# VH-VL binders against Pyroglutamyl-peptidase 1 (Pgpep1), part 28

Target 1, 209 residues: Pyroglutamyl-peptidase 1 (Pgpep1), of Rattus norvegicus (Rat) (q76ic5)
Amino acid sequence: MEQPRKAVVVTGFGPFGEHAVNASWIAVQELEKLGLGDSVDLHVYEIPVEYQTVQRLIPALWEKHSPQLVVHVGVSGMATTVTLEKCGHNKGYKGLDNCRFCPGSQCCVEDGPESIDSIIDMDAVCKRVTTLGLDVSVTISQDAGRYLCDFTYYTSLYRGRGRSAFVHVPPLGKPYNADQLGRALRAIIEEMLGVLEQAEGDISCCHQL
Key: E = the ipSAE of ESMFold2; O = the ipSAE of OpenDDE; V2 = 0.75 times the mean of E and O plus 0.25 times the DockQ between their complexes.

## First folded at step 15 (VH-VL; framework fv_durvalumab)

Design ui2 (from ug1 with heavy chain D31K; at its last look DockQ between E and O 0.95; V2 from the best seeds 0.82)
Fold by ESMFold2, look of step 15:
Structure ui2 (fold): chain C 209 residues (1-209), chain A 120 residues (1-120), chain B 108 residues (1-108)
Amino acid sequence: as target 1 above (209 residues)
Amino acid sequence: EVQLVESGGGLVQPGGSLRLSCAASGFTFSKYWMSWVRQAPGKGLEWVANINQDGSYKWYVDSVKGRFTISRDNAKNSLYLQMNSLRAEDTAVYYCAKELPYESWAFDYWGQGTLVTVSS
Amino acid sequence: EIVLTQSPGTLSLSPGERATLSCRASQRVSNSWLAWYQQKPGQAPRLLIYDASSRATGIPDRFSGSGSGTDFTLTISRLEPEDFAVYYCQQYGSLPYTFGQGTKVEIK
């Protein structure tokens, strides 16, 4: 019997400041061209750099697609590696977005947990991807930076019960081009799906009859 | 069938106040974001405000911030717009609009509109 | 704020002709989150197209939308007499949501 295709949502960010190009969205568009194989239904979105839009959009994507995994991709201007973020943080959101807005509470969810860990073992994913011998370096972080990236991540972790990931990419050409970033994202997401399937399989192999 | 019926429009002096109401029927009101959109006589459309399902998010166009308050009562299937410190430029037909669900936030159903005239 | 500029301002055509309406955004509209509405005299607007190219329920096949980024088009393949109206584009890609100024389609 064949199972329905797994839904995976991947997002990048739109323009910020005077810069019309965001490497994260370019990388996600390259991923969309590559796809994630016949068993995955990949949906991509560009997230405007607006707190209010994030608060509306992220829950809507979880509801519409019922995805097995949501991966958010953001750019880190100082990074030289592709970075996997372990957790999102609830508070500290003081920076103004493209609408010159920031949340009055300065948090993602009032009275929510201080941080939420992804259920994905990012150390395992990083090790597995590095073993593949890709032409990009992959590292780990615990702090997505208290702006729209971290805000989006926390919101998604909260709504998705931890079934979300955040990947920071460096700016285009510093040092990776769009094609390298797209292929890296594909490899990373494939490993993330693999660890999620094992976690579900381990539960199925336990004392459950 | 989806129906949206606005009321509460009228003639008011500058600096005055009005409260608009919109009665909704034919859909599960509490599951959707709702908007107010206005149209000055002989002019185009302007989004004014919207509100999420439980009223926890309320968004406004800058020209009405601090003067208008959007609200809803899901038990009564009703949307409201409290308009204070009214100005001549607020003169318009005000439409109640239902937003599409999920990420496609266009306005799929509109009421007939209620006219607000702000004049001395 | 995204400003939408529609062209032409007025389009005078006969039934059976193709109508092409343009909407240009001052900056890129994320995910092609752009809608088209029809408004007949004395009536509320009616949704025709959302997400640039998806027809709303009950909208005839003669209406189609296309475009992405900053340039969007509404096409009416064969204009019928009931298509006399003003047409507005609207973006919901960034706050505040904004409308174009309208294109009036007049039946000759």
Scores: ipSAE 0.768, ipTM 0.892, lowest interface PAE 1.3, mean pLDDT 91
Fold by OpenDDE, look of step 15:
Structure ui2 (fold): chain C 209 residues (1-209), chain A 120 residues (1-120), chain B 108 residues (1-108)
Amino acid sequence: as target 1 above (209 residues)
Amino acid sequence: EVQLVESGGGLVQPGGSLRLSCAASGFTFSKYWMSWVRQAPGKGLEWVANINQDGSYKWYVDSVKGRFTISRDNAKNSLYLQMNSLRAEDTAVYYCAKELPYESWAFDYWGQGTLVTVSS
Amino acid sequence: EIVLTQSPGTLSLSPGERATLSCRASQRVSNSWLAWYQQKPGQAPRLLIYDASSRATGIPDRFSGSGSGTDFTLTISRLEPEDFAVYYCQQYGSLPYTFGQGTKVEIK
């Protein structure tokens, strides 16, 4: 019986400011070309740099696909490595988006927790990926900033009960090209799925005891 | 059969107010986003506002912000548009529209519309 | 806002002919989130196509949508008498949602 394909949703951001091309979306497109193997149903989406759109789209994606994992990819202009974010934050959103909008409350979810950690052991993922010997350096972060990246991450963490990840990538060519970023994302997500599977297995064993 | 029926349109002076209503039937109203779209006489279509399932999110076109308020009553299967400080440029047929689910935010059903005329 | 420009403004054709309508966006439409509507005089718009190429329920096979990015096309393979109307494209990839100015398909 062919095991039902589990859905994974991966998003990248569209253009913002003077950047006509967003490295995160390019990386996600490269990932789509590569795929995540035959057992994974991969769905990719471009997210506009808009708070209101994120508020609507992210919950809708969770509902539509019932994914085992949602991975959000964003660009960091200061980054020189691929960065795995461990935590999303609910408050402090003051920056205006492409629609010249920001939440009036400066919060993602009204009365939500101050912060939410991913249930994915990002340290383990980072170690495993590093062992693969990719030509891309991977690091860990506790703070994705207080803009649309973290807003999106928190939204997914909240809706998905921690079954989400956020990956920051450097600008294209600084230092990595599109192919390198795509391969890095594939490796990272595959390791994330592995870590999640192990964690679920451990919980199942504990409940049978 | 899905039905949307608008009401509340009429003639109003500039600076006046109107409240539009839309009665929905034939689908689970509380599960869908709803929109108002308007069309000036002999002109194209303009999205005005939308509202999510429980009313926690409301979005507006800039030209109506601060003047119009979209709301809904799921118990009555009704959508509303409170229009204040009306202007001549607000003259249009106003349509109630149902949105598709999930990320496909097109309008799959429309009412027949109600005419709002702002004239001195 | 994303401005949608439709072309031609008017398309004069006979029944049985192929109609090709264009919708060009001033900016890239995310995820091809573009819809097509038909409107007849005195009637509300009717959804034809959503997500650039998905046919709405009850829409005949002669209607098809294609395109991505900034360029989108509605095709009517064989015009029926009831197909003479105004057609609008609409994007929902960015706020505010916006419509094209419309293309009138009229009987030659």
Scores: ipSAE 0.777, ipTM 0.900, lowest interface PAE 0.7, mean pLDDT 95
ESMFold2 (binder alone), look of step 15: mean pLDDT 93; pTM 0.950

Design ui3 (from ug1 with light chain S54E; at its last look DockQ between E and O 0.91; V2 from the best seeds 0.85)
Fold by OpenDDE, look of step 15:
Structure ui3 (fold): chain C 209 residues (1-209), chain A 120 residues (1-120), chain B 108 residues (1-108)
Amino acid sequence: as target 1 above (209 residues)
Amino acid sequence: EVQLVESGGGLVQPGGSLRLSCAASGFTFSDYWMSWVRQAPGKGLEWVANINQDGSYKWYVDSVKGRFTISRDNAKNSLYLQMNSLRAEDTAVYYCAKELPYESWAFDYWGQGTLVTVSS
Amino acid sequence: EIVLTQSPGTLSLSPGERATLSCRASQRVSNSWLAWYQQKPGQAPRLLIYDASERATGIPDRFSGSGSGTDFTLTISRLEPEDFAVYYCQQYGSLPYTFGQGTKVEIK
């Protein structure tokens, strides 16, 4: 009996400001072309740079797909490496989005935890991906900023009980092209899934004892 | 069968207030986002406001912000639109609309509408 | 806001003919989150297509939607007498949700 495909949701951001093309969405589109293997049902979405849209869309995606993992991809103008984010934050959102809106409370979830860590061992993922010898450098971060990237990440971490990741990519061509970013995302997500499976196996073994 | 029935429309003077109601039946009302859409006489459609399942999120078109309030009572399967400081440009048929679930936010069911006329 | 421009303003056709309606967005509509509605005089709008190409429940197969980005099309393969109405496109990819100005399909 072919094991039912487990769903993975991957998102990138749409245009913002003067940037008509967002490297994160380009990278996600390249990932979609590559796929995550036959055992994974991959769903991709472009996210508008809007707080209110994120508030509605992210919970809806969790409900619709019941994914084993949600990966959000964003661009960082300051990044020169692909960056794995370990933690999302609830407060400090003061920047206006594309609709000239920001949360009145400057928070993602009212009365939510100050921060939420991903349940994915990002250090292990980073180490494993680095060992693959890709032409892309991967690093770790504890702070995704206080804008739509971190807002989205925290939302997923909160709704998915930590079963989420956020990956920052550099601007397109600085230094990596679309193909390189797509391959990097594929490798990263595959390693994330591997780490999650191992963690679940270990828990199952502990409960049988 | 899904049914949406609007009420509360009428004639009001500029600066006045009116409260619209929408009674929903034929589906699990509390599971869906609901919207108000209006249509001025002889004109096109304009989205006005929407509200999530439990009322924790409310969104508005800019022209009604600070004047209109959308709300719902899931126990009564009812959607409301409180309209204050009404203007002549608010004159329209107001439709209650059900949104599709998940990421598809189109309006799959509409009421027959209720007419609001703002005139001196 | 995303402005949707529909064309033509009026389409005059006979029953049995093919109708092609265009909706152009001022900005890219994310994930093709575009819907089409039919409205007859004195009636509420009726959903035809959502997510650019998905037919709503109970909609005949003669209605089809296509497109992505900024350009979307509604096609009626063979017009029936009941299809003469005003058609609206609507985007829900960005706030505020916006409608096109409408295309009137009338009998020639």
Scores: ipSAE 0.882, ipTM 0.937, lowest interface PAE 0.6, mean pLDDT 95
Fold by ESMFold2, look of step 15:
Structure ui3 (fold): chain C 209 residues (1-209), chain A 120 residues (1-120), chain B 108 residues (1-108)
Amino acid sequence: as target 1 above (209 residues)
Amino acid sequence: EVQLVESGGGLVQPGGSLRLSCAASGFTFSDYWMSWVRQAPGKGLEWVANINQDGSYKWYVDSVKGRFTISRDNAKNSLYLQMNSLRAEDTAVYYCAKELPYESWAFDYWGQGTLVTVSS
Amino acid sequence: EIVLTQSPGTLSLSPGERATLSCRASQRVSNSWLAWYQQKPGQAPRLLIYDASERATGIPDRFSGSGSGTDFTLTISRLEPEDFAVYYCQQYGSLPYTFGQGTKVEIK
């Protein structure tokens, strides 16, 4: 009869530099106010911009919640659209974090694959969200930028066997306000859950005739 | 019943070395991050270092980096702190501490502490 | 580094009274990752509260924590004789993890 609720984890990033405001965390807080319906247990976290904290926190969130989906939200200062990232990359991490640290290995996981694709069909999600007529433009990318955003994404894809997504948002008011971003995140995540459920129902096999 | 028992403290001259040990029992030692926390006499607490389950991550406060090495032996249920190039400022009671699991990284169990005195 | 400043430095009260201890952070503590510990002379600290408001296992309900951002509070609703001790707050929201300087709760 009654089905167990789906666990979904959504993260935003904390402040970096001298500024306390990060659009990604603000957007996630707006999402939390809206919720994802009574069939989803939504858990939100603010990730400090620290490689070491990401290395510890992301595996812990996967273990604690056994989530159906983990979505990471980050800000892109140059972006004017909300962007869905298709994959994360293992190497190239040279930028210093808030502790003025970067990994000595310059990678997320030693001996891990060069890149990991999300199992979520981001093209399908983007198409389905666009048909909703939101006042927010949604696009797709394959490169999250080799800093904490991409580092977090790869780490999560690795630990979650591809059941993770990354969404870049533009800065607040350039052009979208907090409410617009929160509503966009809700719509995107709802479509991701839908696409994920449909994909799990389908199989295809090659057979000799 | 969780128990943590530190040993290896003592009096040492500046520039000397000392190795602390912590014997753990009453829980699955290999499942948890472990920390060392110190308290100078009459002063407050300072986190020193921690180590993850398999020892692949070792984190240190800046004042000890390059001088102290945290390690663990999961077969022996033991945590270690190798302290080299000791200074007077390192004088403290050193506690072995178990961290909570998942994202709540407070210290839920502490040993009795072992005193390290660095003096000429 | 996040500096935690506790107030008051000393709190002189009688058994049965309510104690209110403050911890202020120099920067916002992410996700309210803040703990409170009790330490009696010659003993190791004991965890009371973690994540700002969650009681540790076996801690009596007279201990409660609250707060977020930069301002956190430990409340002891009715002091028992065993509660006269030093109390420390500790943050684990940013590296390095840091402790406050302590508040001593003593018999008036």
Scores: ipSAE 0.762, ipTM 0.887, lowest interface PAE 1.2, mean pLDDT 91
ESMFold2 (binder alone), look of step 15: mean pLDDT 93; pTM 0.949

Design ui4 (from ug1 with heavy chain D54E; at its last look DockQ between E and O 0.92; V2 from the best seeds 0.75)
Fold by OpenDDE, look of step 15:
Structure ui4 (fold): chain C 209 residues (1-209), chain A 120 residues (1-120), chain B 108 residues (1-108)
Amino acid sequence: as target 1 above (209 residues)
Amino acid sequence: EVQLVESGGGLVQPGGSLRLSCAASGFTFSDYWMSWVRQAPGKGLEWVANINQEGSYKWYVDSVKGRFTISRDNAKNSLYLQMNSLRAEDTAVYYCAKELPYESWAFDYWGQGTLVTVSS
Amino acid sequence: EIVLTQSPGTLSLSPGERATLSCRASQRVSNSWLAWYQQKPGQAPRLLIYDASSRATGIPDRFSGSGSGTDFTLTISRLEPEDFAVYYCQQYGSLPYTFGQGTKVEIK
């Protein structure tokens, strides 16, 4: 019986400000070309740099696909490595988006927790990926900033009960090209799925005891 | 069968107010985003506002911000548009529209519209 | 806002002919979130196509949508008498949602 394909949703951001091309979306497109293997149903989406769109789209994607994992990819202008984010935050959103909008409450979810950690052991993922010997450096972060990246991450963490990840990538060509970023994302997500599977197996074994 | 029926349109003076209503039937109203779209006489279509399932998110076109308020009553299967400080350029047929679910936000059902005329 | 420009303004054709309508966006439309509507005189618009190429429920096979990015096309393979109307494209990839100015398909 062919095991039902588990859905994974991956998003990148569209253009913002003076940046006509967003490295995160380019990386996600390269990932789409590569795929995540035959057992994974991969769905990719471009997210406009808009708070309202994120508020509507992210919950809708969780509902539509019932994914085992949602991975969000964003660009960091200061980053020189691929960065795995461990935590999303609910408050402090004051920056205006492409529509010149920000949440009136400056919060992502009204009465939501101050912060939410991913259930994915990002340290383990980082170690495993590093062992693969990719030509891309991977690091860990506790703070994705207080803009649309973190807003998106928190939204998914909240809706998906922690079954989400956020990956920051450097600008395209600084230092990595599109192909390198795509391969890095594939490796990272595959390791994330592995870590999640192990964690679920451990819980199942504990409940049978 | 899905039905949307608008009401509340009429003639009003500049600076006046109107409240439009839309009665929905034939689908689970509370599960969908709803929009108002308007069409000036002999002109094209303009999106005006939308509202999420619970009414916690509302969005407007810039030209109506601060003047129009979209709301809904799911118990009554009704959508509303409160229009204040009306202007001549607000003259249009106003349509109630149902949005598709999930990430597809096109309008799959429309009412027949209600005419709002702002004239001195 | 994303401005949608439709072309031609008017398309004069006979029943049985192929109609090709264009919609060009001033900016890239994310995820091809573009819809097509048909409107007849005195009637509300009717959804034909959503997500650039997905046919709405009850829409005949002669209607098809294609395109991505900034360029989108509605095709009517064989015009029926009931197909003479105004057609609008609409994007929902960015706020505010916007419509094209419309293309009138009229009987030659």
Scores: ipSAE 0.657, ipTM 0.872, lowest interface PAE 0.8, mean pLDDT 95
Fold by ESMFold2, look of step 15:
Structure ui4 (fold): chain C 209 residues (1-209), chain A 120 residues (1-120), chain B 108 residues (1-108)
Amino acid sequence: as target 1 above (209 residues)
Amino acid sequence: EVQLVESGGGLVQPGGSLRLSCAASGFTFSDYWMSWVRQAPGKGLEWVANINQEGSYKWYVDSVKGRFTISRDNAKNSLYLQMNSLRAEDTAVYYCAKELPYESWAFDYWGQGTLVTVSS
Amino acid sequence: EIVLTQSPGTLSLSPGERATLSCRASQRVSNSWLAWYQQKPGQAPRLLIYDASSRATGIPDRFSGSGSGTDFTLTISRLEPEDFAVYYCQQYGSLPYTFGQGTKVEIK
């Protein structure tokens, strides 16, 4: 009403390997149906599993939307929980993408920091989401796995000065269906926005004193 | 308003070299990715290469890798394509094209094209 | 790479008729990142539609695009004399970026 709508960008990944239909993109599409309330402009994108496309697309999304938060969603084939990633890593990218390409430097940003922490307190978010009693288990990780997920996360953290998050979801039906994953994403992102609003409110109050 | 003017095309022998230029005006050249797209006589369109704003990313179609080099000079509002080891199948009209910004990477403005003929 | 197949190859119509052009992709095109171009003899292509359905600057509303996934359509609701040309679709959802082979719209 009095505040402009917040822009939030959420991405999932396209097909790769044995993931002909990527659970992360399906979950993001379910989130889009649910929305994030009237105060949030939600923008969703499917990210092709291509390093070069990530290198171009992620900075472009930050520039276009000037979002308050960017959340990347990826699938973890061995996971049975929804996982919040605390940080992204710059180096170690040796796996070939769908175009049979990997960066020659094997890093996201030449001369960038070895790791970047999200400014979002993932422990707090995980705790707050867990108290909601969702039918989805949520856990925390510090290592997104040195492939397109971690590459995307680091790139986004670097460009967005830490205002990014990465959420890993298990494959569809193992154990959660699309509807469960979409509702979990909504709850997680709502708590992330709450944590950011508290921080911004504190800063605004202090600056106005 | 927006204008792209290619030059440097001509007749060249197989194995030869040629450098294409594209002069841009009517927009802030340094803000956009730029592409070269070619069209063989009587044939369809083929994306050849593109380059980002500062020239740190240069992408190529496989058939020209190692032979063609895209570059830009933002101070001169100019895009270049150095073509080496030319082959008969490189014969085409070469277009300079401006890409849309952000995530919509279609080609919104094109030059008039410059003809490259590779023949003995 | 994604192969785009346009149909028909040639479309023979009279001014005032509706034209419907098809573009089929060999794989799903992410985010409907597909464009349509018009090209007249001796001229450069002109962008008509981007992102499957968004009209480019200065394109009249008789041109419309639709579709998603693997099937995309360009519709010209009422052909004008200046609309007789070759039309190309182009995807930018996956590297390398590729064009269809073209559909020629000609006077019957």
Scores: ipSAE 0.737, ipTM 0.881, lowest interface PAE 1.4, mean pLDDT 91
ESMFold2 (binder alone), look of step 15: mean pLDDT 93; pTM 0.951

Design ui5 (from ug1 with heavy chain A106Y; at its last look DockQ between E and O 0.75; V2 from the best seeds 0.00; counts 0 for: pae E 5.6 > 2)
Fold by ESMFold2, look of step 15:
Structure ui5 (fold): chain C 209 residues (1-209), chain A 120 residues (1-120), chain B 108 residues (1-108)
Amino acid sequence: as target 1 above (209 residues)
Amino acid sequence: EVQLVESGGGLVQPGGSLRLSCAASGFTFSDYWMSWVRQAPGKGLEWVANINQDGSYKWYVDSVKGRFTISRDNAKNSLYLQMNSLRAEDTAVYYCAKELPYESWYFDYWGQGTLVTVSS
Amino acid sequence: EIVLTQSPGTLSLSPGERATLSCRASQRVSNSWLAWYQQKPGQAPRLLIYDASSRATGIPDRFSGSGSGTDFTLTISRLEPEDFAVYYCQQYGSLPYTFGQGTKVEIK
């Protein structure tokens, strides 16, 4: 029996502050042009920088697509590398979004865990991607910040039982162009899927009706 | 057949209160977000308030915050709008509207509306 | 919030003619999440198009939507007598949901 195509959802962020052009959304659009191969059904979305939109949209994307993996892409103004984030954090959300809103509870999920780790081994993914010889440097972080990037990541990890990842990209041209970022995202996500497929193969289970 | 039937409109003096109701049928009411949308006479449409499936999330347009309360009773398939401290600018036809369940905040079905007039 | 500006305000045409209605957003509408509604006098709005270009169930194929970013268009390829009404666009790309001010399509 041949497997159905795997659903993968990838998001980037819309404009905020002085950033009329968000590198993360541009990179995701380049990824969409490249695709993830014939076995993957890739869905992309632009996420407005709005806490309330994240709270509604992220769970809805998990429900609509039942994806194998959800990857969120955000921009980090200080970064010069593409960064894989290992975990998301529940609390500390005090910055106002584009609607001049912040959560009254200052958290993603009331009474949720303080942090949630991705089930993806980011160290392994980083090593595997690095061996490909990309002209983009890839690093690892444990702290996505306390704004919409981390808020989105935690929300997705919570709803997706850890089957989510967050990738920070630097601003366009500092130092990478859109094409480089798109190809880096493709390589990273392909390695993430490879790690997940290996984990499925290790589980002793039967997929029968 | 999806049906949404609004009631409870009428003439009210400024500062008064009204409670609007919307009776829903033809779909599983508890699965859907619901909205109130209003239209002042001769004017366009304005999204007023929104409520999720179990009522744990509510949204209001700034002009009605603190004065209007949206609520629902899933056992009765009913949506409500409690309107307090009414003003002349709240005069409108109020529509009950059904949203789709995923990433969708457009309105696939509307009631016929109930008129609220705020006048001395 | 996103302001939607529709043009023209009024479009005077004869049955059988092609109508082109414009909706312009003050900023980009994420994911082309834009809907079009028709409203006849004394009636509730009726959904025509969602996600910029998808026809709602039961909507004739003479209605089509197009556009992305900040510029969206509703086209009625051949006007029928029942198509003379007011048309509204609505964005749901970011909160709050907002509507355009409407375009009235009337008999010339």
Scores: ipSAE 0.152, ipTM 0.683, lowest interface PAE 5.6, mean pLDDT 87
Fold by OpenDDE, look of step 15:
Structure ui5 (fold): chain C 209 residues (1-209), chain A 120 residues (1-120), chain B 108 residues (1-108)
Amino acid sequence: as target 1 above (209 residues)
Amino acid sequence: EVQLVESGGGLVQPGGSLRLSCAASGFTFSDYWMSWVRQAPGKGLEWVANINQDGSYKWYVDSVKGRFTISRDNAKNSLYLQMNSLRAEDTAVYYCAKELPYESWYFDYWGQGTLVTVSS
Amino acid sequence: EIVLTQSPGTLSLSPGERATLSCRASQRVSNSWLAWYQQKPGQAPRLLIYDASSRATGIPDRFSGSGSGTDFTLTISRLEPEDFAVYYCQQYGSLPYTFGQGTKVEIK
């Protein structure tokens, strides 16, 4: 009986500010071309840099696909490495989006926790990916900023009970090209899925005891 | 069968106020985003405002910001548009529209509309 | 905002002919989130196509949508008498939601 394919949702952001082409979306498109293997049903979405869109779309994606993992990809102008984010934050959103809007409360979820950690061991993922010897450097971060990236991440962490990841990528060509970023995302997500599977197996074994 | 019925339209003077209502039936009203879309006589369609399921999020087209307020009463299956400081350019048929769930933010059902005329 | 420009403004055709309507966006429409509506005089708009190419429930097979990015097309393969109306495209990939100015399909 062919094991039902588990869904993975991956998102990148559309254009914002001076960036007509967003490196995160390019990277996600490259990932889509590569795929995540035959056992994974990959769904990709471009997200506009809009708070309302994030507020609507992210919960909807969780409901629609019932994914085992949602990975969000964003660009950081300051990044020189691919960065795995460990934690999302609820408050401090003051920056205006592409619609010249920000939440009045400067909060993602009313009465939500101050921060949420991913259930994915990002340190383990980082270590495993590094061991693969890719031509891309991977690092860890505790703070994705207080803009749409972190807003999106927190939303998914909240809705998915921590079954989410956020990956920051450098701008295209600085230092990595599209192909490199796509391959890096594939490797990272594959390792994330491996880590999640291992964690679930360990829990199942503990409940049988 | 899904039904949307608008009411409250009429003639009003510039600077006046009007409140539109939309009565919804045939679906779980509280599960959907709702929008107002307007159409000036002989013109195209213009999105005006939308509201999420519980009213915690409201969005407006720039031309009505600060003047119009969208709201809903889920217990009454009703959508509202409070229009203040009305202008001649607000003259239009106003449609209540149901948004689709998930990533599908188009309008699958429309009311028949209610005419608002702003004239001196 | 994303401006949608429809062409032609008016399309004069006979029953049985093929109609091709264009909708061009000033910016890329995310995920091809574009819808088409039909509006007859004195009536509310009716949804025809969503997600650029998906046909809404109850819409005849003669209606089809295509396109991505900035260029979208509605095709009516064989015009029926009831198809003479105004057609609007609408994007929902970015706020504010915006409509094209419409294309009138009239009987030649």
Scores: ipSAE 0.514, ipTM 0.827, lowest interface PAE 1.4, mean pLDDT 93
ESMFold2 (binder alone), look of step 15: mean pLDDT 92; pTM 0.930

